# Designs tried in a protein design chat: VH-VL binders against p0dw94. Part 46

Target 1, 243 residues: p0dw94
Amino acid sequence: PAGTPAGAGASAGIGSDTGSNASEDSDMFPTIVFGDTVIERKEYVAALKAQHGAARLYFRQTYGVDPAEDGWDKAHDGEVPCRWLASRAIDELRRRHAAYLIGVDLGQVADDSYASIVARMEAVNSGNAELKSDGGIVYGRTGFDIDSYLSYELSALKNAYTGDESNPGMSLSDDEVRRYYDEHDWTKDGVDGKTPLDEVRGNVKAQMRSERYDELVSQRAEAIDVTDLPWDALYRFTAGRLG
Short names: E, the ipSAE of ESMFold2; O, the ipSAE of OpenDDE; V2, 0.75 times the mean of E and O plus 0.25 times the DockQ between their complexes.

## First folded at step 18 (VH-VL; framework fv_ucenprubart)

Design j4 (at its last look DockQ between E and O 0.82; V2 from the best seeds 0.75)
Fold by OpenDDE, look of step 18:
Structure j4 (fold): chain C 243 residues (1-243), chain A 119 residues (1-119), chain B 108 residues (1-108)
Amino acid sequence: as target 1 above (243 residues)
Amino acid sequence: QVQLVQSGAEVKKPGASVKVSCKASGYTFTSSYYMHWVRQAPGQGLEWMGLINPSNDWTYYAQKFQGRVTMTRDTSTSTVYMELSSLRSEDTAVYYCARGRLFSYFDYWGQGTLVTVSS
Amino acid sequence: EIVLTQSPDFQSVTPKEKVTITCQASQSIRSYLLWYQQKPDQSPKLLIKKASQSFSGVPSRFSGSGSGTDFTLTINSLEAEDAATYYCHQSFKLPPYTFGGGTKVEIK
C-alpha cells in the first residue's frame, strides 16, 4: 500500500503588504534607524521572511510548539515568537548594513541605504539587458531580484575585502598561518592524514581571511545600537504580518 | 568589576625594547572585547597604536608602529602584552591598555605605564 | 584616516560658566563621535558616546551634540572637578582609530 505523501502543510507565509483590515495602527511600520540609515519597510519585511522558518524551527525544537499553529504572540517560558522573529530580523539587517558600511569605508559603495542598493541592482539589470541585446554573454542571472542581488553584492564586497592584504586583518604572517593550520584539520580527498601546509596554504589563508572578515562584520553589526528602536511598535507590526 | 592592571614604569635606552603587560579581570577575557593600546607623550594628546583580539590573537597595528610593535596575549593569565622595539626618545610616553569592542568605545582603561627612553 | 580637529586647545574658565569644545572631522562619521575626559595623572574616561549619549555616571552638566563632521561638547556649569583635558575620538571607520588634539580646561 503506497503511503499517501503527507500533504505539504501550507506554510502560513508572512502576509503581503496588501493584506486585510487589521487595525490601521498595527499596519504602520515604525521608523527605525541604524545610526543615520533609515530601514525601509520592504527591507524589514524581507528580513522577516528570511528568518520566518528559523523562528518556527526554534520554537518547535525548544518548546515543541509551532508558532504558525499556536500563535505568534503566545509566550513560551518568557519568549514570544513574534518578538523573537523581529529580533532576528533586526540582527540580520545589522549584519547586512555592517558589511555595507565596511564597503563604504573602502569606497566600494556610496552608502548602505536600501534605496542605493536597489539603484545599483537596477543599474546592473539594465546593463545586463543592454549587453544581451547587443549579443553579449551575460554570465549568471539575467536579472537580479533584490534578494539575489544582495547575496551577490555582499559576496562581492567580501571578496574584494579579503582579496586585498592591505585591509585590516587580511595580512597574515607565516606564523599565524602555521598556527591556524596546526589547530585545524586539513584533509584532501584521496589522501590519508593531514595535508601538508604547502599544499593547502592558499586555502588556509583564504579561510582565515574569510573568518576575520566575518568577525569584522559581526563586530560592526554589534556596534549598531538598536536599544532605542521602537520595539513595541515593531513587535506589533511584526505580529500583524504573521497570519 | 572590570579591571585592567598594567606593569610598572620602565626606563630604557635608545634601540632597546620594552614590553608592557596589561592584566584583565572582572570579565571573560576571550569574549567579544578587544584590547587596544594608546600612548600619550608628555604634555601631548592620545595616540592609538593598535589592537589585539584575545580570543584568536588577531592584531592590527597603526602604520606608524608597524614593524616595531608586537601585541600578544596569554589566555591562561588573562594578560595582554605590548612590545615596542627600536625605542627612540620620541617613544617616551605613558602607554595605556584599553578595553573595547571594534567600532565602539573604550569603556575601561589601565592605569598607564610610563616608558622613558633616555640616553 | 580621519583627522579630528579640536578647538580651542586651551580654556581658562571661571566656575559655573559654560564651556564649549568643538571637534571637526575630516569626513563624515555620522553620529559616532566619542568624548573622553582625562584628569591630570589619570587615565582617560569615556564621557559621551554616539555624539550625545552620556556614559554611565557622567554628570548631567555634560552634553554632546552634532552629526556628520561637526560636534560639540558642552559643560553647562563648570565645576572645579571638571578641570581636565577633553578628547574627541572616532572608531566608526575601520582602523586606525583617531583622537582629536585635546582641549585643556583649567579653572580660573
Scores: ipSAE 0.820, ipTM 0.914, lowest interface PAE 0.6, mean pLDDT 92
Fold by ESMFold2, look of step 18:
Structure j4 (fold): chain C 243 residues (1-243), chain A 119 residues (1-119), chain B 108 residues (1-108)
Amino acid sequence: as target 1 above (243 residues)
Amino acid sequence: QVQLVQSGAEVKKPGASVKVSCKASGYTFTSSYYMHWVRQAPGQGLEWMGLINPSNDWTYYAQKFQGRVTMTRDTSTSTVYMELSSLRSEDTAVYYCARGRLFSYFDYWGQGTLVTVSS
Amino acid sequence: EIVLTQSPDFQSVTPKEKVTITCQASQSIRSYLLWYQQKPDQSPKLLIKKASQSFSGVPSRFSGSGSGTDFTLTINSLEAEDAATYYCHQSFKLPPYTFGGGTKVEIK
């Protein structure tokens, strides 16, 4: 039909993987391993895409330049935008894999691999499609892409952890809650002084649990050693994706 | 140079409490490192007791010691304390403090504190 | 809680011979097993991390292997200074952390 665009467009500066039709691209992506888990090219590219805006914001605020216009390979006081972006993408993947590994410890998921996450997403999407076809009621999201599924599942993992007092860090003593309340501002608009602990106890406990979970994830991410990754090869791959 | 220096040996009667100190130096005390306590009864193996985060006082204790152990810290002296109450003869052991991040190895250990419980 | 079972409890070994120590975990800890050496009247010292990675300054005669639940520490040619007790340890899962029961190695 007349007027159909020639190709798929992406709004972000990172092109889709569907545009690559050469075996040389596969040979360029280095082997990346987090502990025992191989990182797939697709999840790395998705992490680059997710962090692309943050890289542009950082370089605009720090150096007054936009890498999308100035180039991703030009140094600014020793910082190179494509290397900054690559490092940030790896850090994002470390935190995500760490959250999943805590889930593995609790028996909530089998492993932290990208393939397992995609398989669960596809199973949910297939189940929802079948339920709609039978006239059933579907609650929540009826179809996920990988970004929305990751957000959904990571929230579910955190909620499952923080909602179970038997998990490390989630049993809070009265003294711990009191100390946390004393160290933080719990004021109410238009009222002088702190809101009494008895009126905000639930909120104080929820915030404490959230912070303790985030610390556990951060500590687990640090245990994923990335010092010896093939950084030069990864930087080259990243620069090629941004051109 | 990172050092962990513990308080001296103690002799206690059953039913008493003991409080062992561990003074840290050579690193930022309220960093991402936790302080763990590990004990070793005479002729026996190593037994992990629990941990404390010096940054915010978060503690977690092995089930065997819950209700009897309390870990605290004093940031002004860079010191961690472990108190064990309702002592029994089987609590006779060398008590070690050890530094490590969560999910990682222990890189520095104190010299150990012998606690002897006898009637 | 993960239980680590070491074997044997004790070995008396002729100098320059091979020592093999095993550690079995009650559930998978992937490759995240540690081996410590403790000489008499000393604090433990790290030998092997991540099942098979030698820590800095550890002699090459020490090696580790295994993944999942079954792990091995090997001393290829026992030296007099290697007389010690060896512990496997895991701290790569949520607390509580655990040690194996230990393996005492003596020179015959």
Scores: ipSAE 0.641, ipTM 0.837, lowest interface PAE 1.4, mean pLDDT 87
ESMFold2 (binder alone), look of step 18: mean pLDDT 92; pTM 0.917

Design j5 (at its last look DockQ between E and O 0.01; V2 from the best seeds 0.00; counts 0 for: pae E 21.3 > 2, placed apart)
Fold by OpenDDE, look of step 18:
Parts: structure tokens; sequence; C-alpha cells
Structure j5 (fold): chain C 243 residues (1-243), chain A 119 residues (1-119), chain B 108 residues (1-108)
């Protein structure tokens, strides 16, 4: 008996920007600024979408409720799903902007504004299109959307940072590498025992640098003060976007 | 040559505000350099107060000074300002502006501004 | 917040003697330690960067060493002009920035 595939419940997504005439006041995206960089509505909505699944999972696991069914504005033991989601989205944006600000400090990018990112994306897309038209080989993705471009560029920034030992935290002593090696499991598939340090030294260093970079980004993200954000307005906006 | 020139000494009463200026020259003011403020009470060590990005007009203040300190910039004059409000006797110090990138060294310092808070 | 602890707080030294100042960090800062010199009635000046690299114009009698949490500034053969307060500072972390408490070096 072929078990009927359980119907993929329509994931109540975050509504598109073309949403209906709900009360004009609830649909207004509040002005959000990280330092002096204005966070754009599209940028925030993208962050909400990215964290939407995590929010649902959290409330399901923690409280046994699905905010998509029970309501995003209902409190569970003091936690409100739309507020939780908004907070996560802001945290994600803080991390992203922190990474870009680090890049700015190193001269890797001009600024962390969404407009600047989009402009760079468009430039890359245009360049790739031209190359293709000229019979050139475009390696990788021929056309980035904003999400894929963000992922690409952030990875590039990380790689550039971690690839230069002169950058803060990227210089590793042999003793540090050895200590880190000793504290972690370095096994190869199909081989018993720990792989000798000499065989995995590059990987060890790469991992160490990656982690230190992530810590740097986290610290920089924390330096972005969000205490004075219009949270109530942001919560209302978020709630209005949630189906 | 890079120069940071600060405003002159100030004498203030408790509860007043003081605004110290730091004029930068010899480099691009809106470049990747931040302006830091560091103070030093008489006979005491250096205390970091905060920083401002002159390009973005973004600031970060040490927790101790949050709510009392305001850093601003004027790009037209390449000048950074530090305003400290609700002054106390403990705020008597020499205040320095210093140029530096994030997570880097301070390579140039202002000459310092003595602020005396006395009744 | 990274805390930097300097030792000693004060040192009175005869000219031509060796001076040693230590700085201990509350966590590893690798080699990203700075030393500043501040003479009386002057602004601080950068002396050493990256724990051991002398800044431009710094006399060879000044040297820095250390990594991780423990650092040392050494003045080999103290000169009269070296009477100053020395501060360590870390360049590893994001703000807030912190300084050591300082070490005052006086000439006997």
Amino acid sequence: as target 1 above (243 residues)
Amino acid sequence: QVQLVQSGAEVKKPGASVKVSCKASGYTFTSSYYMHWVRQAPGQGLEWMGLINPSKDSTYYAQKFQGRVTMTRDTSTSTVYMELSSLRSEDTAVYYCARGRLSSYFDYWGQGTLVTVSS
Amino acid sequence: EIVLTQSPDFQSVTPKEKVTITCQASQSIRSYLLWYQQKPDQSPKLLIKKASQSFSGVPSRFSGSGSGTDFTLTINSLEAEDAATYYCHQSFSSPPYTFGGGTKVEIK
C-alpha cells in the first residue's frame, strides 16, 4: 500500500511587499539605522525570510506551537513569535553589516549600504553578461540575485581577511596551532586515529582563522547598538508581514 | 603632515557641559580612519571614551560614558567634537583626540585639552 | 572586555640600567599588543606595535616581546630622556578599547 505522501502544508510565507491595504500605519517600515547606515525595507524583509523557518522551529520545539497556525502575535511564556523573529532578523543584519564594516576598514569595499551592495551585484552581473556575449567563459553563477550575491561577497570578504596573516587574529604561532590541533579531532574517513599535524596543518590553520574571523564579526556586530531602534514599530511591521 | 589640533583649556562648574574640538589635517578626513577620544585624570592612566567614524558619522561610546557623551563631526572643517554633559569633579582630566583605524594603533594624537570641573 | 594588567606601577632606575615592564592580558591577544610612551605634559606616542615591532623613529634600545597573554617592554640601557609613563594597549579586539594601568619610569 503506497503511503500517501503527507501534503506539504503550505508554508505561510512572509507576504510580498505588494501586500493589501491593511491600515497604512502598520505597513510603514520604520527608519532603522546601524550607525549611520540606513537599513532598507527590502534588506530587513529578506532577513525576516531567512529567519522565518528558525522562528517556527524554535516555537514548535520550545512550546509545541506553530506561530503560522496559532498566531505570530500571541505570547507563549512571555515570548512573542513576531518579536522573536524581528530580533533574529536584526541580529542577522548586525552580523552582515559588521562583516562589511570590517571589509570597509581594510579597503575591500567602499561601504556597507544595501544600495552599494546592489550596485556591486549589478556591476558583476553586467560584466558577466558582457563576457558571455564576447564568447568568454564565466566561471560560476552567471547572474546573481541579491541573496546569492550577499553570500558570495561575504565569503569573499572572509577569505580575503583570513588569507592575510597581517590582519588581526590571523597570525598563528606554531604553539597555537599545535594546541588547537590537540584539542580537536582530526580524523580522515577510513583511517583510524588522528591524522598527523603535518598532514592537516593547513586545514587546522584555516579553521582557526575562520573561527577567529567569526568572533571578530560577532564583536563588531555587538558594537552596533540597536537599543534605540523603533522596536515597537518594527514589531508591528513584522507582524503585518506575517501570514 | 598629519596634525590634530584641539581646542583650549576649559573650566566648568559641576552639572555643566563641555565641548572639545579636534581639527584634523594632513590626510583625508573621511577616509578609513576613526577619531578616538581618550582622557587622563591628573596623575592617572589613559581611559578610552569612544570613537566616531567621520565618514559615516557613526559612534561607539564606552559604557561608562553612555548617555553623557556625544561625538560629532563637521566634514566641511574636518573637525570632530566631543561633548560631555553633567560634569562632575571626577571628569577633571586632559582629553585627547587620537587617530586610528579599528583594532589598530593610535598613530597621531592631539595636544590634549584640560577640562577642569570645580565648584 | 579585555583587561590589561601592567607591572610594576613605578620604577626608579639609574641611567644605563635595564628596564623591564610587563603587561598581562585577561585573554589571548596573540601578538596584537601596543606600547605607548608618554612623557610629562605630552601626548602619548606609539612606541611598539604587534608586540615587537618598533614604530618609526623609536630608538633601538626599546624592544618588545611576548605573545598570547604575557608581554614585555624592555629598555636596554636607560637614557635620561626615557623618563616617562609607559602604557600597553591591545589591538586585537573591537571596541571598547582598554589600556594598561601604566608604568612610571623615573631616573635616579
Scores: ipSAE 0.000, ipTM 0.459, lowest interface PAE 14.8, mean pLDDT 89
Fold by ESMFold2, look of step 18:
Structure j5 (fold): chain C 243 residues (1-243), chain A 119 residues (1-119), chain B 108 residues (1-108)
Amino acid sequence: as target 1 above (243 residues)
Amino acid sequence: QVQLVQSGAEVKKPGASVKVSCKASGYTFTSSYYMHWVRQAPGQGLEWMGLINPSKDSTYYAQKFQGRVTMTRDTSTSTVYMELSSLRSEDTAVYYCARGRLSSYFDYWGQGTLVTVSS
Amino acid sequence: EIVLTQSPDFQSVTPKEKVTITCQASQSIRSYLLWYQQKPDQSPKLLIKKASQSFSGVPSRFSGSGSGTDFTLTINSLEAEDAATYYCHQSFSSPPYTFGGGTKVEIK
C-alpha cells in the first residue's frame, strides 16, 4: 500500500524500497545467524505470522491505527509497523533459540537449529506412522505440524528444567516461597480472603519455577547479539511479505 | 459513571512547586486508558502538557515542560499526580486531567485546578 | 510536533446563522482530528471525533468534515447555548497531542 511518491500524504522516506528494485521475496531473505546457528527463512516467516496479531494490537493501543488496514510501512512517531514486527519476530526467535540452547547445555537436544527441530518432528511422525502400519497403538497426538511440535518440545524442555531441583534457580528455600506467596494474590473462587500457603504451596512453587525459567531464557536470549544483523535487508524482506 | 475529581485551587510564589491530583473512578484505572494533563492560562487556549500510562507507570512530557514536570500515579487510590516545579507567573493556569486512549479522543475531563503564581 | 492553526480566532454571529470554523494541520493527520467545545468556566467537551463522527449526545446542528490537513467544524443554525470556544485537537500517531489556538463564538 505504502510508497514514497512525490507529494504523497504523511508517509515519506520510511523504507524507500521503491528505489532498491528488490528481487523476489525468497531471493531477498538475508543470511541471519544467531551465534553459530543459521536462521531459516521458514522459521522467520512463521515468527512473523505468529507475531502479526501482537503488532496489530500494539499499534492500535499505542497510535490508534491498524497496520493491516492502514499500511505496514508508515511511520508513527518514529515507529514503522513492519520494522516493529521484524524486530519482534527476531526477539521471539531469540527466546526460542535460547530455550533450546539451555536444553543443549543439559544434553536434552543436539542444537537449536530449525532443521534439527524439523528432523525430530519428522522422526516422531514417521515412528507413529510405522507403528500404526504395523498394528501398534499410538498414544496421544498421532502427527505434528511444526507449530504443534514446537509447542510440545518447548513445553517438554521447560518441564524437564523446572522439574529438576539441581538445575540453576530451581531449588526454592522456604523463605523464598513464603516471600513469593506474600507478594501475590492467591484468592480462589468461593473462598473469602487469601488461600493459606499450605493449601497452595505446590502451585506457588510451580509458578516461581516457571517465572525463574522464563527469566533464565530471557537472559540467555540477551546473549544472542543481533546488533549486526542485516536489518535493512530484513526490513525489506518483511515489507514485501506484508504488502 | 466515569469521574475525574481534581484537588483544590492553589496559590504559589515564583520558584515553588505545585502538585495537582486527579482521582479516577467508574472504570479500571490500570486499563489501556492514559491520563493526559492539559493547562489553560487565563483567557488563553488549551496546552497539552503530557501523559501517563497508569498500568505501565510510563510518561511522556511535552518538550516545553521537560525537566519541570513530573507525572506519577498511585494505583491503590486510583489517583494520578502532576507536579510542576520552578513556577513562574506564566504558569498561572487551570490544570485539567483528561482520560483517553492513545491516538484517540479525551472522553472525560476533570473539573480543573486553578494554580495562581504571584508574589 | 504537529501544529494546528484555527481560523478565525473570534466570531460574533446572529442566532440561527451558520458558523464555520477551520483547522489546518502542519502535516497530514488523515482523519485523526477532534473538535471540543468549552463554555465559560467549564471543562472542554468532545463534539466530533475522527474528523466527522458526532460524539454521543451532540446536537445534529454540529458537523465536521475534512481529511489530511484541512478540517472544518460547522454549526448549521447557531443556538444561544452554542456560545463557547471551540478547539481542534489531533491524536495522530503518537505524542505530543496538540490543540489548535481556539475559536471563540459569541451570539450577536
Scores: ipSAE 0.000, ipTM 0.377, lowest interface PAE 21.3, mean pLDDT 83
ESMFold2 (binder alone), look of step 18: mean pLDDT 93; pTM 0.930

## First folded at step 19 (VH-VL; framework fv_ucenprubart)

Design aa1 (at its last fold request DockQ between E and O 0.54; V2 from the best seeds 0.67)
Fold by OpenDDE, look of step 19:
Structure aa1 (fold): chain C 243 residues (1-243), chain A 119 residues (1-119), chain B 108 residues (1-108)
Amino acid sequence: as target 1 above (243 residues)
Amino acid sequence: QVQLVQSGAEVKKPGASVKVSCKASGYTFTSSYYMHWVRQAPGQGLEWMGLINPSNDWTYYAQKFQGRVTMTRDTSTSTVYMELSSLRSEDTAVYYCARGRLFSYFDYWGQGTLVTVSS
Amino acid sequence: EIVLTQSPDFQSVTPKEKVTITCQASQSIRNYLLWYQQKPDQSPKLLIKKASKSFSGVPSRFSGSGSGTDFTLTINSLEAEDAATYYCHQSFSLPPYTFGGGTKVEIK
């Protein structure tokens, strides 16, 4: 009696294709524009990475939770870690671009776009390589990566700004300097008490100029309107990057 | 509500000095807002004179007024002052204080102070 | 220093007509252009910020456009109350600041 082979029930393979479209949408970086400057995905992701630790620390300190363990999309007293992080990243970018825009205004740099920054970096790297090949002495890093270059160039912009007394806020009166000196502690190694103004005058002025520059950058950053950014899309993108 | 109230009209002789006041209210005086001075000669356009940061007292003046203009603030009274020295007939104008952040707009203006310089 | 040049200096316009005022910057100021309205014996009032964004309380008949160096203020249908002098101002640069020369709009 030839046993009739039991018909292998064709398990209808639930086509996994519908899940892929939702993940693709989460990976799309939205168009972000600061005025007329387009923010690139790369620079935003870099800003996220830079602020990642701060975000974790903030939520640990504020709520006793680690978003990396508890989830980046979980709300704590109305605050969502991925949104908080995204906002911080945008703020960092605003500040960076603000500093560059001040530089543009002064003719120190031609453009604040990420592409322009990269181009300048490459030019510097190429120049240094050439100098080295010619037997020249390259002081510092023979080659910049983008993060190191950003730090370098931003510092250079600040120094250039603060080094010119004709720039707004960089002219300091003796009275201003004295007042600032009196309001702050100035200690020198090996000296008991407050160091006399005459010995620290240069440092006092440098600090004053630095702070005033930072205020200008902050003012400029605030002037970059981010209210109309696609925040929801940005949050989705950010959440997708954090896993 | 934010208000900027300026001092009254002034009549001065050539060579004299004038000090105009602008009292601010309705916001934190030493916040991120700067106080600007803008003047307008009769029938003429607006001319920016300078600014002061009330929080740290730094000032920046237009080149045309360098050496003649002094801007100061009194945080206790939330008042900014603009003093213009060595007055000339050409300094006859309405002087305005205006609140504004840097890289932004002037959102509030004083009512203006007429300064007349005449022999 | 950024120079702003306005045109025309003066316009006499019939009510309900369209008014166009231009402001040209000596260099790019991106979208950081402001428009102020000043009525006789009054302080200037902000109309437009960021070249095209209307300030609070500004009638819809006022609009701004432009970017870079060339900007336009438009009044779609002039009303009697719109008789004023209009000034452009830029917020892109550090001080010193400058204003356009102004455009006086009168009603015929």
Scores: ipSAE 0.823, ipTM 0.916, lowest interface PAE 0.6, mean pLDDT 92
Fold by ESMFold2, look of step 19:
Structure aa1 (fold): chain C 243 residues (1-243), chain A 119 residues (1-119), chain B 108 residues (1-108)
Amino acid sequence: as target 1 above (243 residues)
Amino acid sequence: QVQLVQSGAEVKKPGASVKVSCKASGYTFTSSYYMHWVRQAPGQGLEWMGLINPSNDWTYYAQKFQGRVTMTRDTSTSTVYMELSSLRSEDTAVYYCARGRLFSYFDYWGQGTLVTVSS
Amino acid sequence: EIVLTQSPDFQSVTPKEKVTITCQASQSIRNYLLWYQQKPDQSPKLLIKKASKSFSGVPSRFSGSGSGTDFTLTINSLEAEDAATYYCHQSFSLPPYTFGGGTKVEIK
C-alpha cells in the first residue's frame, strides 16, 4: 500500500482559503457530489493544498519540470499538472469520505459531510473553552483547526474499527498471524536475524489489522463513482487557484 | 475473457463434508477482487455465505455458516475452494462463486455446483 | 444486517406490457442497490448497478430508480426472454451482504 499521503497544511503556490473572496470562489466552484454527499469548496481546496507537493515531485521526477515554475497548465506527454492535481485531490477526498462511510455503518458518525465534521469540531472546541473558563483541566488538544480535527477523528475511526474483533477482518487466527509473520521482515536493533513471533505478536497483529482496514477503505473509496463529475469545470477552478 | 469454472455436482450423506472448487481465469487472480460464495436451495432465493480475498487469504463468513464453512485459495492454480461440513438435508442447494469488489456488484458468476444431501 | 423486501413475489405478464418490481431496504443504503436477473438453470446476471445505471450489454427496456430505502426495477416492454426471477442486492454495508427474496416474472 505505497502512496503519497496528504502532507502538512503548508503548500507553496496555493493560497489559504481563509480570508479569500468567497463570492468569487462561489461563482467558479462547480457542484460536486459523492453519491448523496455534497463536496464543499473548502474541503476540495484543502485537498489540493495537501497534494500540491506530490504533484511537484511527480512532474519533477517524471518530466524534469516543476509546475510551480514552469506552469500548471502545460501538457507533458499527455499529462497536465493541474488536471493531475485535481484528480489526485478527488481521490484523496474519496478515501476520506470512504473512511467516514465506514464510520456511518458502525454508528460512529451521522454522515460523511464536511459540514457535519466542522460542526463536531466546533462543539468540541466550545466544550473545551467552557471547561478552561471554569477553571477545569482540559486534557489533550485545547482547540482544533479543521486539519487537526480531521486527523484526530480519522484516527479515532480507525482505532474504533481495528480495536473491535467483531468487525470484519479484525479477528485473526494463529495460522494467519504466523503466515503474515513468515512473509515479512521482523527485525529490531540488537537482535540478529528475525525476531521470534512470540516477541512481536502484538505488532504483527496490529499491522495486519491496520492493512486490512486500509484495504476496506480503499475498496469503499473505489465504490464512490466520480465518472460523472463536472471535470472540465473542476479543472478550470483548479487552474484558477494555481497562479 | 473472465471465467469462473466450478467443480461438478456432488451427492453427499448427512454429516459429510463437501468441497467445491472455483477456478478463475482471464484476470489477475491476486488482485483487488474478492471471491464470494452464494447458495440457492431448490425453489428458493439467493443466500450469501461469505468471501475470501485471494491476495492474502482473508475470509469473512455469514454468521449462519460460522464454524461449518471454510474458504481457501491456491494461487498456483488460481482456484478458490468452499468447504461445508456437517452437512444436513437443508444444505441441498446450488453453490455459486461470484467475483466482486467490496461495496460493489458481482460481475462474474460461476456456473453453479449442485450439492445434494440425502440419506 | 440490512433486510431487503421485494414486491411482488410473482407476476404473470402479457408480452410488451410494463413490469414494475420494488425493493425496500430496512435502512438507507443510499444508491448502493443492484438488480440481478436469473433465468431457470442459469447463474444470476447483473442488470443495474448504483440503483439506476445499466450494466454493459443490458437492453434499454430495463431501468432502475430510487435512492435511500425505496427502489424500483422497470421492464418497459416485456420480451419473452425476460421471463426470469429478479433479485435486488445491496452493497452499502460491511459484510454480510444481503439479497431480496426475488420476484418471479412469467409470460402470460
Scores: ipSAE 0.712, ipTM 0.873, lowest interface PAE 1.1, mean pLDDT 88
ESMFold2 (binder alone), look of step 19: mean pLDDT 91; pTM 0.917
ESMFold2, look of step 20: ipSAE 0.653; ipTM 0.849
ESMFold2 (binder alone), look of step 20: mean pLDDT 91; pTM 0.909
OpenDDE, look of step 20: ipSAE 0.823; ipTM 0.918
ESMFold2, fold request of step 21: ipSAE 0.638, 0.668, 0.680; ipTM 0.846, 0.857, 0.862
ESMFold2 (binder alone), fold request of step 21: mean pLDDT 91, 91, 91; pTM 0.903, 0.911, 0.911
OpenDDE, fold request of step 21: ipSAE 0.729, 0.636, 0.748; ipTM 0.875, 0.838, 0.882

